# VH-VL binders against q3z8e7: the designs that were tried, part 36

Target 1, 156 residues: q3z8e7
Amino acid sequence: MVEKIPMTASGYKKLEDELSTLKVKRIDVIEEMRLAAMDKDMRENAPYHAAKEQRGQIEGRIKEIEHELKYADVSEYTDTNTSKVNMGSTVKLRDPKNGECCTYTLVSPKEIEPLKGKISASSPIGKAVFNRNKGEQIEIEVPSGTLQYIIEDISF
Key: E = the ipSAE of ESMFold2; O = the ipSAE of OpenDDE; V2 = 0.75 times the mean of E and O plus 0.25 times the DockQ between their complexes.

## First folded at step 25 (VH-VL; framework fv_denrakibart)

Design Z5 (at its last look DockQ between E and O 0.57; V2 from the best seeds 0.00; counts 0 for: pae E 13.9 > 2)
Fold by OpenDDE, look of step 25:
Structure Z5 (fold): chain C 156 residues (1-156), chain A 122 residues (1-122), chain B 113 residues (1-113)
Amino acid sequence: as target 1 above (156 residues)
Amino acid sequence: EVQLVQSGAEVKKPGESLKISCKGSGYSFEDYWIGWVRQMPGKGLEWMGIIYPRDEDTYYSPSFQGQVTISADKSISTAYLQWSSLKASDTAMYYCAKHKFRFTEWSYFDYWGQGTLVTVSS
Amino acid sequence: DIVMTQSPDSLAVSLGERATINCKSSQSVLYSSRDKNYLAWYQQKPGQPPKLLIYWASKKESGVPDRFSGSGSGTDFTLTISSLQAEDVAVYYCQQYYSYPYTFGQGTKVEIK
């Protein structure tokens, strides 16, 4: 049995959308191949070879996405801000010492975007906030010591 | 509208083979797992197994592994449950059911067939 | 295999009263990574196929009356009918879909007292 693949609901939706797009693109590329194949010498037909390559790439990605979707383990969104931090949650952390705030979203490894605050649940911050409630104080170990933050808000 | 329509009631003798069907409509058949559930007369529900029509990936309950075969023909949006040799103990209502979410293996069922009654008696 | 055990096997409740059905799993069906319980509830009326009521332990399927609710986590779950109606007479089943083989409880028959 294949291990389940954790992802956010948004991530799941993105994959679905991508899959749909790719299926359409596949049709287009197949048509391009057909048109290119109308030429007498296919061996030197760059458009045909390019289209064929692209078809292969598209088909490969489709298979990957279908696999991911098939074994996806997706968290559902909640409208309650009183819920625990979960996959897909956006968490606002406040430093009780200086009042500075930072916002992070817990995502699957494939969805990580550090510059956008999208972090893994397995990251130090992710681990610290996971299954925590709004208002709780968390601790994050860093080389310089232990950082303390308060979960100020949880949203999806 | 999503519908699962199962084949009609069957009356068979022990030792006979049987293949019953479940046709899905109103949704992308190949994208949703289909399961089979047995219910013996006056008894509870038993999860038999599931199949993903797209690639025919199949999982069985150990209790039914080797006892039945689950298959699907996505070209006609139909799932099948078959026996090579029926036993009297196979007498039951058999339901096919659709997974709620597309692609996923989360095997809870939002739509069910009407059931196929299989009676096996000498 | 995860064994699902419901209690009671049968329940008689007066109209308008609360009906409570319990379901215990031999192993936790809570997926810690997303804090979700892989537990569903079904209603089956005589001569009909089962109907999905609850999934993820507490989420109601579309069209399910508000009087139905699911609760619990880990190994202990509860289906509650806050005010039993005549049309609620049925057998109710819990089901785990945490790990193969997915398994049902033995069912609880709910009747009107």
Scores: ipSAE 0.013, ipTM 0.596, lowest interface PAE 8.6, mean pLDDT 89
Fold by ESMFold2, look of step 25:
Structure Z5 (fold): chain C 156 residues (1-156), chain A 122 residues (1-122), chain B 113 residues (1-113)
Amino acid sequence: as target 1 above (156 residues)
Amino acid sequence: EVQLVQSGAEVKKPGESLKISCKGSGYSFEDYWIGWVRQMPGKGLEWMGIIYPRDEDTYYSPSFQGQVTISADKSISTAYLQWSSLKASDTAMYYCAKHKFRFTEWSYFDYWGQGTLVTVSS
Amino acid sequence: DIVMTQSPDSLAVSLGERATINCKSSQSVLYSSRDKNYLAWYQQKPGQPPKLLIYWASKKESGVPDRFSGSGSGTDFTLTISSLQAEDVAVYYCQQYYSYPYTFGQGTKVEIK
């Protein structure tokens, strides 16, 4: 079974736009390589080698984006009428032992910013909260052990 | 308007080759997976396989793998289904259909061709 | 392969009455991390290609009459026609698109009594 890649509609659109831009840049770089290869002075061809390296980076990124889009599972709605955690949800987690709270927002892999609380649905925290209700106690497995939290609030 | 127009009905004998076509218009043909569905006379729908026209990446149902070839020519917005050697059991209606969602193979069919009736008899 | 089993094989319903078609998958088609069911319903009228009615088990395709609705989750799904009309005479198919091959049910023929 192929693992699906959760993402927001905005994340999907950003990938589509980047892909389109890269395909245009690829065309330009291939032409640049062709023109550079026609230089009769063969002592040094730095433009050719620079374009070749840039093409390699472009091709690699195109393949990554095409894979992500192929297996994308895009949310079609914002769930404003449910208490369940979903893509785009912001969750407030409370540690029942000390009452401390932390806040996370589920975002696409390309929107991840852990220091701002933007995490993927595939992260340990994301997996633990996804599709859970307000008030549920969850367990999060981390390398150092198991953490316990209560979902105190869900917002969008 | 999105349209899928298939080639006309075919009457063939066992052992003959055949290639039927499905031309898409009104949308970005190369960006959507397109599939083939068989319906034998008086029977239900059977998923045969899909192709991504942009790079011709192709997936077959195990029941049809090695039995048919699915191909596409994005320059003329056309998908194909072909047999090297037809059998009487290939007599059926064949539909092409496109996935609703751009790029992703994980989808369902929103637009269908009119169907191509293939009759294989001696 | 995920086997899709519909019931009943055929159904005769009076005009204006409710028609209910069931579809059972041999394996869950629920993608639990998204709580999304990968199931579609199609209508095929005599002599016509299939037409998409419902996707994600419960989402109605644009232009589909309000009397059609889908429900269910996991392995058990239902297509409901709340008030049968003459133009609803057709064969109805469920399809899973959770994993290859994207199999169809055997169909349910709906007729007017």
Scores: ipSAE 0.000, ipTM 0.512, lowest interface PAE 13.9, mean pLDDT 83
ESMFold2 (binder alone), look of step 25: mean pLDDT 93; pTM 0.946

Design Z6 (at its last look DockQ between E and O 0.01; V2 from the best seeds 0.00; counts 0 for: pae E 13.2 > 2, placed apart)
Fold by OpenDDE, look of step 25:
Structure Z6 (fold): chain C 156 residues (1-156), chain A 122 residues (1-122), chain B 113 residues (1-113)
Amino acid sequence: as target 1 above (156 residues)
Amino acid sequence: EVQLVQSGAEVKKPGESLKISCKGSGYSFEDYWIGWVRQMPGKGLEWMGIIYPRDEDTRYSPSFQGQVTISADKSISTAYLQWSSLKASDTAMYYCAKHKFRFIEWSYFDYWGQGTLVTVSS
Amino acid sequence: DIVMTQSPDSLAVSLGERATINCKSSQSVLYSSRDKNYLAWYQQKPGQPPKLLIYWASKKESGVPDRFSGSGSGTDFTLTISSLQAEDVAVYYCQQYYSYPYTFGQGTKVEIK
């Protein structure tokens, strides 16, 4: 059994969009192959081989996307601030000691951008905040000890 | 508060064109699929199609493909349903409805407009 | 297309009694990978738009009374009103959103006996 692939609703939609685009492209490439095949000996037809290669690449990507979509785990969520932290959530964390705040967005592995605060749900912070409510205190283990934060806000 | 407000009732003749509207408010309009549902007088609900306002990706029921056009203007949070040439059989209540979950097309409708009654008669 | 068939077409139930509406899909609407049934229930009162009651076959929409419940999986689904109230008089529709085109059942009219 294949493990489910966590991703955001946005991520899922992007994959769907890409898939749709690729399917159209596939048709075009197939037509190019057909046209190329009509000209000369296929063995020496560079355009045909190029199109064939492209078709292969497209089909490979299509299969990958279909796999990801098939096994995607897109969590349910609402656009309310009362919702639990989930995939796609933006979380504002406040340090109860010094009042310092930081903001993170939970995203799929492919969407990770640490410099923009986009982190994996599997990251230490992600794990700590996942399925938590606004106002809850979380703990994050670091080499120097345990950090404590309060979930101040949840947004989508 | 999420609201879908549809344009007013229409009385038309066969052959005329028509474009009705559905304006969304209280949520990120471009991020949710919005659909149209037909209900003929005294009949059930019929799924017509949906559109994703952000990129205007549109899905039609085969029964309505080519019969109507679904569009959206995300700049004013409005979805549209239009006919190039109305038929008497187009007489019905038309509802717009919002998908429950953000970005997702395989969803159900959590908010509905009040409906637009379209009457087509000679 | 997935055809949704409800039964019965109409139902008369006494106040306080259980009302049961069935919905059958011509194909399974269970997505095994997500372990979710792509099935929703709506309530439509006269002169009003439909109102969402149940999604994912058994999940209640916010604000829906506890007397409403959805059950079933695959191709067979049931909407149950445990104790029918006067305000429950309406037409109820099931809807699949598993595959395009999304389709509704023909509706079940629930009345008070």
Scores: ipSAE 0.000, ipTM 0.581, lowest interface PAE 11.4, mean pLDDT 88
Fold by ESMFold2, look of step 25:
Structure Z6 (fold): chain C 156 residues (1-156), chain A 122 residues (1-122), chain B 113 residues (1-113)
Amino acid sequence: as target 1 above (156 residues)
Amino acid sequence: EVQLVQSGAEVKKPGESLKISCKGSGYSFEDYWIGWVRQMPGKGLEWMGIIYPRDEDTRYSPSFQGQVTISADKSISTAYLQWSSLKASDTAMYYCAKHKFRFIEWSYFDYWGQGTLVTVSS
Amino acid sequence: DIVMTQSPDSLAVSLGERATINCKSSQSVLYSSRDKNYLAWYQQKPGQPPKLLIYWASKKESGVPDRFSGSGSGTDFTLTISSLQAEDVAVYYCQQYYSYPYTFGQGTKVEIK
């Protein structure tokens, strides 16, 4: 029914702050449009058209943030070490066949940077490691079969 | 009318410090992200970083982190780019530019300064 | 960092003919929840600062001639000049503003044949 959007507490707060700021900025832009619209000739009213475009961008972002906040699934994170992978955790995965390791950090969708190892909790790897302990073996389903990894380390 | 006016060209020696400026007018300076872009001679554009002058929230490209300092003084509508110790490889044109939309950091540049040519040679 | 790769590095086009510039990003710049491509195009004439032409991949900035258009989505984008004019001689850059750093393509120089 409802699809949750995993994010960190800091990611959630950043969205809340952005939303509050945008709502204030929207008021200013609407006033700029109102003042520009008092011009007797609207055909070449560059200030009005510029403000209208800006309002459209602000309104779109507000709607997007409200959706993300409504469906957010936020986990609390702390400097205190925990044994379980959570949002904001950095996890080191070891391939048991050859001992090679790779490292991923669980981040909110807007913070995703796959080439730097920043992935979402809803990604295949993210889903496999979420709420798991150090030392657990995980499986990731791919079209060619199943990949196996061991959670070597968890840090935050 | 929106204007970004940069400080004049600079000729410097390696090891010297430098702070170049970008003064904004015709808009609410403190409400727009403003950024710096480097263009080395004969090369393309390099995004260096941006600053939000109201609270000085600053974002750097990893390539420039620790190499330069971006700052702003909203009371005089001015952004700055500074080096503590110039190198010959810092010889380039430096542009300031503002984001199109008020408050929004996910944006592109709609107005650009005229550029400040910095020449660093022994 | 998202790498922006333009092609070609340079092209020569006869006056009145069509010029086409491609830009590829190393990862998608389409933000799915907003359904927007975070891509801009700039024109830089010799001795001048860059000028914004197109944002959101396809939206023209005010004052940009109708002969300029942008298209594409995800990782593949195109800037088209439908009928090249003498004043269009410049270097053209794409830029992504999806994630920091907001990288530029290496540029495409457009010349008259």
Scores: ipSAE 0.000, ipTM 0.513, lowest interface PAE 13.2, mean pLDDT 83
ESMFold2 (binder alone), look of step 25: mean pLDDT 92; pTM 0.941

## First folded at step 26 (VH-VL; framework fv_denrakibart)

Design AA1 (at its last look DockQ between E and O 0.02; V2 from the best seeds 0.00; counts 0 for: pae E 7.5 > 2, placed apart)
Fold by ESMFold2, look of step 26:
Structure AA1 (fold): chain C 156 residues (1-156), chain A 122 residues (1-122), chain B 113 residues (1-113)
Amino acid sequence: as target 1 above (156 residues)
Amino acid sequence: EVQLVQSGAEVKKPGESLKISCKGSGYSFEDYWIGWVRQMPGKGLEWMGIIYPRDEDTRYSPSFQGQVTISADKSISTAYLQWSSLKASDTAMYYCAKHKWRFTEHSYFDYWGQGTLVTVSS
Amino acid sequence: DIVMTQSPDSLAVSLGERATINCKSSQSVLYSSRDKNYLAWYQQKPGQPPKLLIYWASKKESGVPDRFSGSGSGTDFTLTISSLQAEDVAVYYCQQYYSYPYTFGQGTKVEIK
């Protein structure tokens, strides 16, 4: 069966809005490419190559969003104060691109055990999830770049 | 506003072909999965399958796989249900319905067509 | 295939009384990681297409009267009409949308006694 990609209704709406914006931007960039291509002097084709690269980025992002939306498992999200990640919470994170899950528990500095998933609120992962709700998409900044996850579950 | 309008009732003989239609309006047709549901006279609802009009990805119930063809033409916002050779047992009401959620296959039906009665008799 | 079995097949209830319809799935339709049940309820009045009432087992669709409610989890589900009205005479169907095919129950006809 195709993997379900969990997301909140608000996350789904944000992706939907981004998709609409990108589709409009794509139209503009394609026009820029056509106009630039009318000038066939190669030394003056730098605008064409710049627009072509921009189009590639836009098309790639559109494809990513369309994939996520096609397989989205949208949850009804109600704001409850008890649903937020706090100290002592155990958080399950799902990678939306491959469906892999990781579990972490926020603990005090004296209880940190990284190999067992017990991390501080000041760690990159801890900072990203703190005060977040179940179903929210988060970004984690690491030396290798920015990683995106969805908070699949919160427990104590 | 949102409407699914189906083609009219059909009276056919066994062995004939048939293609019925479902035209969507008032929403972004190509972005919503649309499905077909059979209801035989006096019987319940049977899920036949769904199609995603943008790329024509189609999912059939095993009971209907190979028995019907589900297709769509996004340029005219229309989905189709088609038989190559009708049987008397195909006599039923056929509904089209769209998923509530844009894009995603993980949904339920929120808008339904009025139904197309297909009668197959010899 | 997940088989959806409703009970009873038909039900006669006096106006203003409670009507209870049960639906049982042959497999769980619960998404464990979200505690979310992939079950919908539809109402079909005579001569009309079905109409969505309930989704995720217990969430009421906009515009559906407050007397309708859904409950249950996993494999056992219930649709309740707290005070039956004349306009509620219909056939009610459950549907799972957990895995393909998205099967319906056989239906429960609700009539006024």
Scores: ipSAE 0.013, ipTM 0.580, lowest interface PAE 7.5, mean pLDDT 85
Fold by OpenDDE, look of step 26:
Structure AA1 (fold): chain C 156 residues (1-156), chain A 122 residues (1-122), chain B 113 residues (1-113)
Amino acid sequence: as target 1 above (156 residues)
Amino acid sequence: EVQLVQSGAEVKKPGESLKISCKGSGYSFEDYWIGWVRQMPGKGLEWMGIIYPRDEDTRYSPSFQGQVTISADKSISTAYLQWSSLKASDTAMYYCAKHKWRFTEHSYFDYWGQGTLVTVSS
Amino acid sequence: DIVMTQSPDSLAVSLGERATINCKSSQSVLYSSRDKNYLAWYQQKPGQPPKLLIYWASKKESGVPDRFSGSGSGTDFTLTISSLQAEDVAVYYCQQYYSYPYTFGQGTKVEIK
């Protein structure tokens, strides 16, 4: 049994877009192969092989994307007060002591961008906020101790 | 781990037929071209040919075309090199090798078998 | 056929010194549209199969020490060992895969001086 692949809605869309682009590119590359093959000498030369390689790479990626899309587990977010933090959620955390805020988006491992606040659900912060409600206080363990935060807002 | 395991050393007489094997493991065998390279005793490497196991598309060096047959059985992840009639000049080490990239004919090899020594003498 | 010619045939270099091997192709192995040179380098130690060192003229294979480098374009290529180590004693081969047949150079034997 193939396990589901967690991802965000945006990630899923990106894959769809990439797939569409690749399918178009595949057509172009096939044409390049055709043109290269018209030259007898080219069949045995780098240009033809390069095109063939590119086709193969495109086809490989297409298959990968199709697989990911097929088994994707995309979480839905409802903008309600009862909504819980889930994959794809953006969470605003507030430090109750100093009032400082930070914002994180839970994403799949492949979508992690720390500099943009995109973190894994399996990260310490991700684990702390996952399946929690707005207004809840969470604890995050760091090397320097335990940090306390309040989930101020949840968005998608 | 990617591995190519070749059949054992062969001692043959001129005129005899021979088929040596190369079994791949640790990767999708059918998706990578596999090649054969000859190395005569004390000599350099010679590109013999390649085969794409998925569809058995085969390319030969002109020097080896008609002299040997390259084949593959993707069901058991095995490539073959065979002679219908050996010559003394066929005495050499024969290596199978895997192309680095999938779906490409660019014949540079990232993994090699341990080699099969073929000795042909009267 | 593209003929690959290496120079020198043999090279003796002191430990820690630079070793330079040249490879010339009878025609260009550069595909300009991709800006890639279809050239690889291999190392073969005694009693062992060849090992891929460099592909696309300058790309190092995984696990290859930093002291190895490939350079060149078109018809002239160079494999450089910046600081020769004892374990680097081997025969080195260049190979073009620009056109069939994908020919090897004759090899360069590198020894310790």
Scores: ipSAE 0.032, ipTM 0.681, lowest interface PAE 2.1, mean pLDDT 89
ESMFold2 (binder alone), look of step 26: mean pLDDT 94; pTM 0.957

Design AA2 (at its last look DockQ between E and O 0.02; V2 from the best seeds 0.00; counts 0 for: pae E 11.5 > 2, placed apart)
Fold by OpenDDE, look of step 26:
Structure AA2 (fold): chain C 156 residues (1-156), chain A 122 residues (1-122), chain B 113 residues (1-113)
Amino acid sequence: as target 1 above (156 residues)
Amino acid sequence: EVQLVQSGAEVKKPGESLKISCKGSGYSFEDYWIGWVRQMPGKGLEWMGIIYPRDEDTYYSPSFQGQVTISADKSISTAYLQWSSLKASDTAMYYCAKHKWRFTEHSYFDYWGQGTLVTVSS
Amino acid sequence: DIVMTQSPDSLAVSLGERATINCKSSQSVLYSSRDKNYLAWYQQKPGQPPKLLIYWASKKESGVPDRFSGSGSGTDFTLTISSLQAEDVAVYYCQQYYSYPYTFGQGTKVEIK
């Protein structure tokens, strides 16, 4: 059995868009191959070989995307206060000691953008907040010790 | 780790048939073209042909077209090179090699098998 | 067919000295639309299979020492070993993959002087 692939709704949408684009591009590349094959020996026709190579790349990527979409695990949005942190969730963490806040969005490994607060669910912070409720206090182990945060808000 | 393991050395007589193998591991076998290269004793490398295991698309060098058959069984990650009737001139080391990039026909090889020595003599 | 011609056939160089191998193609292996030269270099030590050193004329394969470099464009290419080491004794081959068949050069034997 193939394991489900966690991803955000945004990530899923991006894959769909990419797939659509690639399918169109595939048609164009096939046409380029046809045109290139008309006027030169295929064995010596660099444009033909380039187009053929591109076709292979496109087809391979299409298959990869289809696989990812087929086995995607995308969390549904909920606006309830009883919602738990899940993939795609944005969490606001507050330090109970100093009142400082930080915001993180849980994303798939392919979607990680640390500078934008997009972190993996498998990261230390991700693991600490995953499947937790608003108002819960969490602990994160860092080299300097243990940090404590309160989940102040959860959004999607 | 990517590995290509070829079948053992062969000693044959002219007129005999032969099929040697190359088993790939450590990568998605069907997604990379695999090629065969001949090296006669004390001579240089000769590009024989390539096969795409996924759909068995195959290209031969004109020098080897009709002289050998390249095939693959993706279910066991194995490529083959075979002769229907060997000649003394077929005596050589034969290497299988993997294309570097997935889905591409850029036929430069990043991993090579250890080689199969084929000796054809009366 | 594109013919690849290497020069010299053999080269003897002292340890620590520069070794230069040339490769000429009978026609250009530069695809201008991609700005890439379809040229690779291999090293083959005695009793071993070839090893990829350079692809796209100048790109080093992972694990290749810094003393190896590839240069050139179009029809003229060069493999340079800036400081020859004992372990560099081998036969070197250039290969074009611009058009079928993807031919090799005849090889250049590099030895220690």
Scores: ipSAE 0.036, ipTM 0.643, lowest interface PAE 2.9, mean pLDDT 89
Fold by ESMFold2, look of step 26:
Structure AA2 (fold): chain C 156 residues (1-156), chain A 122 residues (1-122), chain B 113 residues (1-113)
Amino acid sequence: as target 1 above (156 residues)
Amino acid sequence: EVQLVQSGAEVKKPGESLKISCKGSGYSFEDYWIGWVRQMPGKGLEWMGIIYPRDEDTYYSPSFQGQVTISADKSISTAYLQWSSLKASDTAMYYCAKHKWRFTEHSYFDYWGQGTLVTVSS
Amino acid sequence: DIVMTQSPDSLAVSLGERATINCKSSQSVLYSSRDKNYLAWYQQKPGQPPKLLIYWASKKESGVPDRFSGSGSGTDFTLTISSLQAEDVAVYYCQQYYSYPYTFGQGTKVEIK
């Protein structure tokens, strides 16, 4: 079984949009290569070599995105039949020792912004909260030890 | 309008080869997995396998591995089921069906072809 | 392979009465990360290809009458027809799409009593 790549509907859409953009750019780069190749001396054809390098980057990224979309496990975080933490959920965690709170949103790999609290489901915090209910106590292993939190709130 | 149109009924003798087709229209054919399902006369549904037309990645049921070949030609939006040597026990209705979700192989079938009856007898 | 076992193999139900079909998988088909059961139900009327009724165990496909509902989780699932109509005479199949091969149940024939 190929490992699934969890993501939000927003993350999936962002990958689709990037793929569409790259396919258009590929057309342009192929034309640039064709025009540059009209100069037969390839040793002195910097435009051709630049376009060839750019095409390689574009083709690689297209293949990567097509793989991610093929194996995506897209959550429907607007499903009203669950109260558990899921992709697209925002969770408020409370440290029971001092009462301090922090807030995280589970997002696709494309949308990760750790400084804004947007984290992946595969991060230590993401793994600990995924599929959990409000009020559950969770533990997160970090290099400095084990952190304990209570899921104070879940929003979608 | 999504549509899967299968090739017509076949009457064959044991030992003959056969290739039946399933043409998809009304959707992005290469982006959806297509599967084949056998139904022997008076019997239930048997999942045979699926194929992703874009790269021809294919999964077979163990019961059908080596017994049939599933293939696709995305340039003409067509999937195929093929036997190199038919047996009388291959007499059945064969359906093609597409997965609901784009790209993913972990899906159910939302549209089905009309079926191709294959009869293998002397 | 995940074995899908339906019960009963056949049932006869009076028009307007409830029909209940059970499906048991030999292994869980619940993806806990999504909290979704990868279980579908199909209807096959005589001489026709199968038709999708329900996916994710309980979600109705568009155009499926309200009298059809699915329930269950993990290994035990139920298709319910709350008020059987004449056009509901068919064979019903469950299918798991959790792991290869995506096996079907053996089918349950629903008849008018």
Scores: ipSAE 0.005, ipTM 0.543, lowest interface PAE 11.5, mean pLDDT 84
ESMFold2 (binder alone), look of step 26: mean pLDDT 94; pTM 0.954

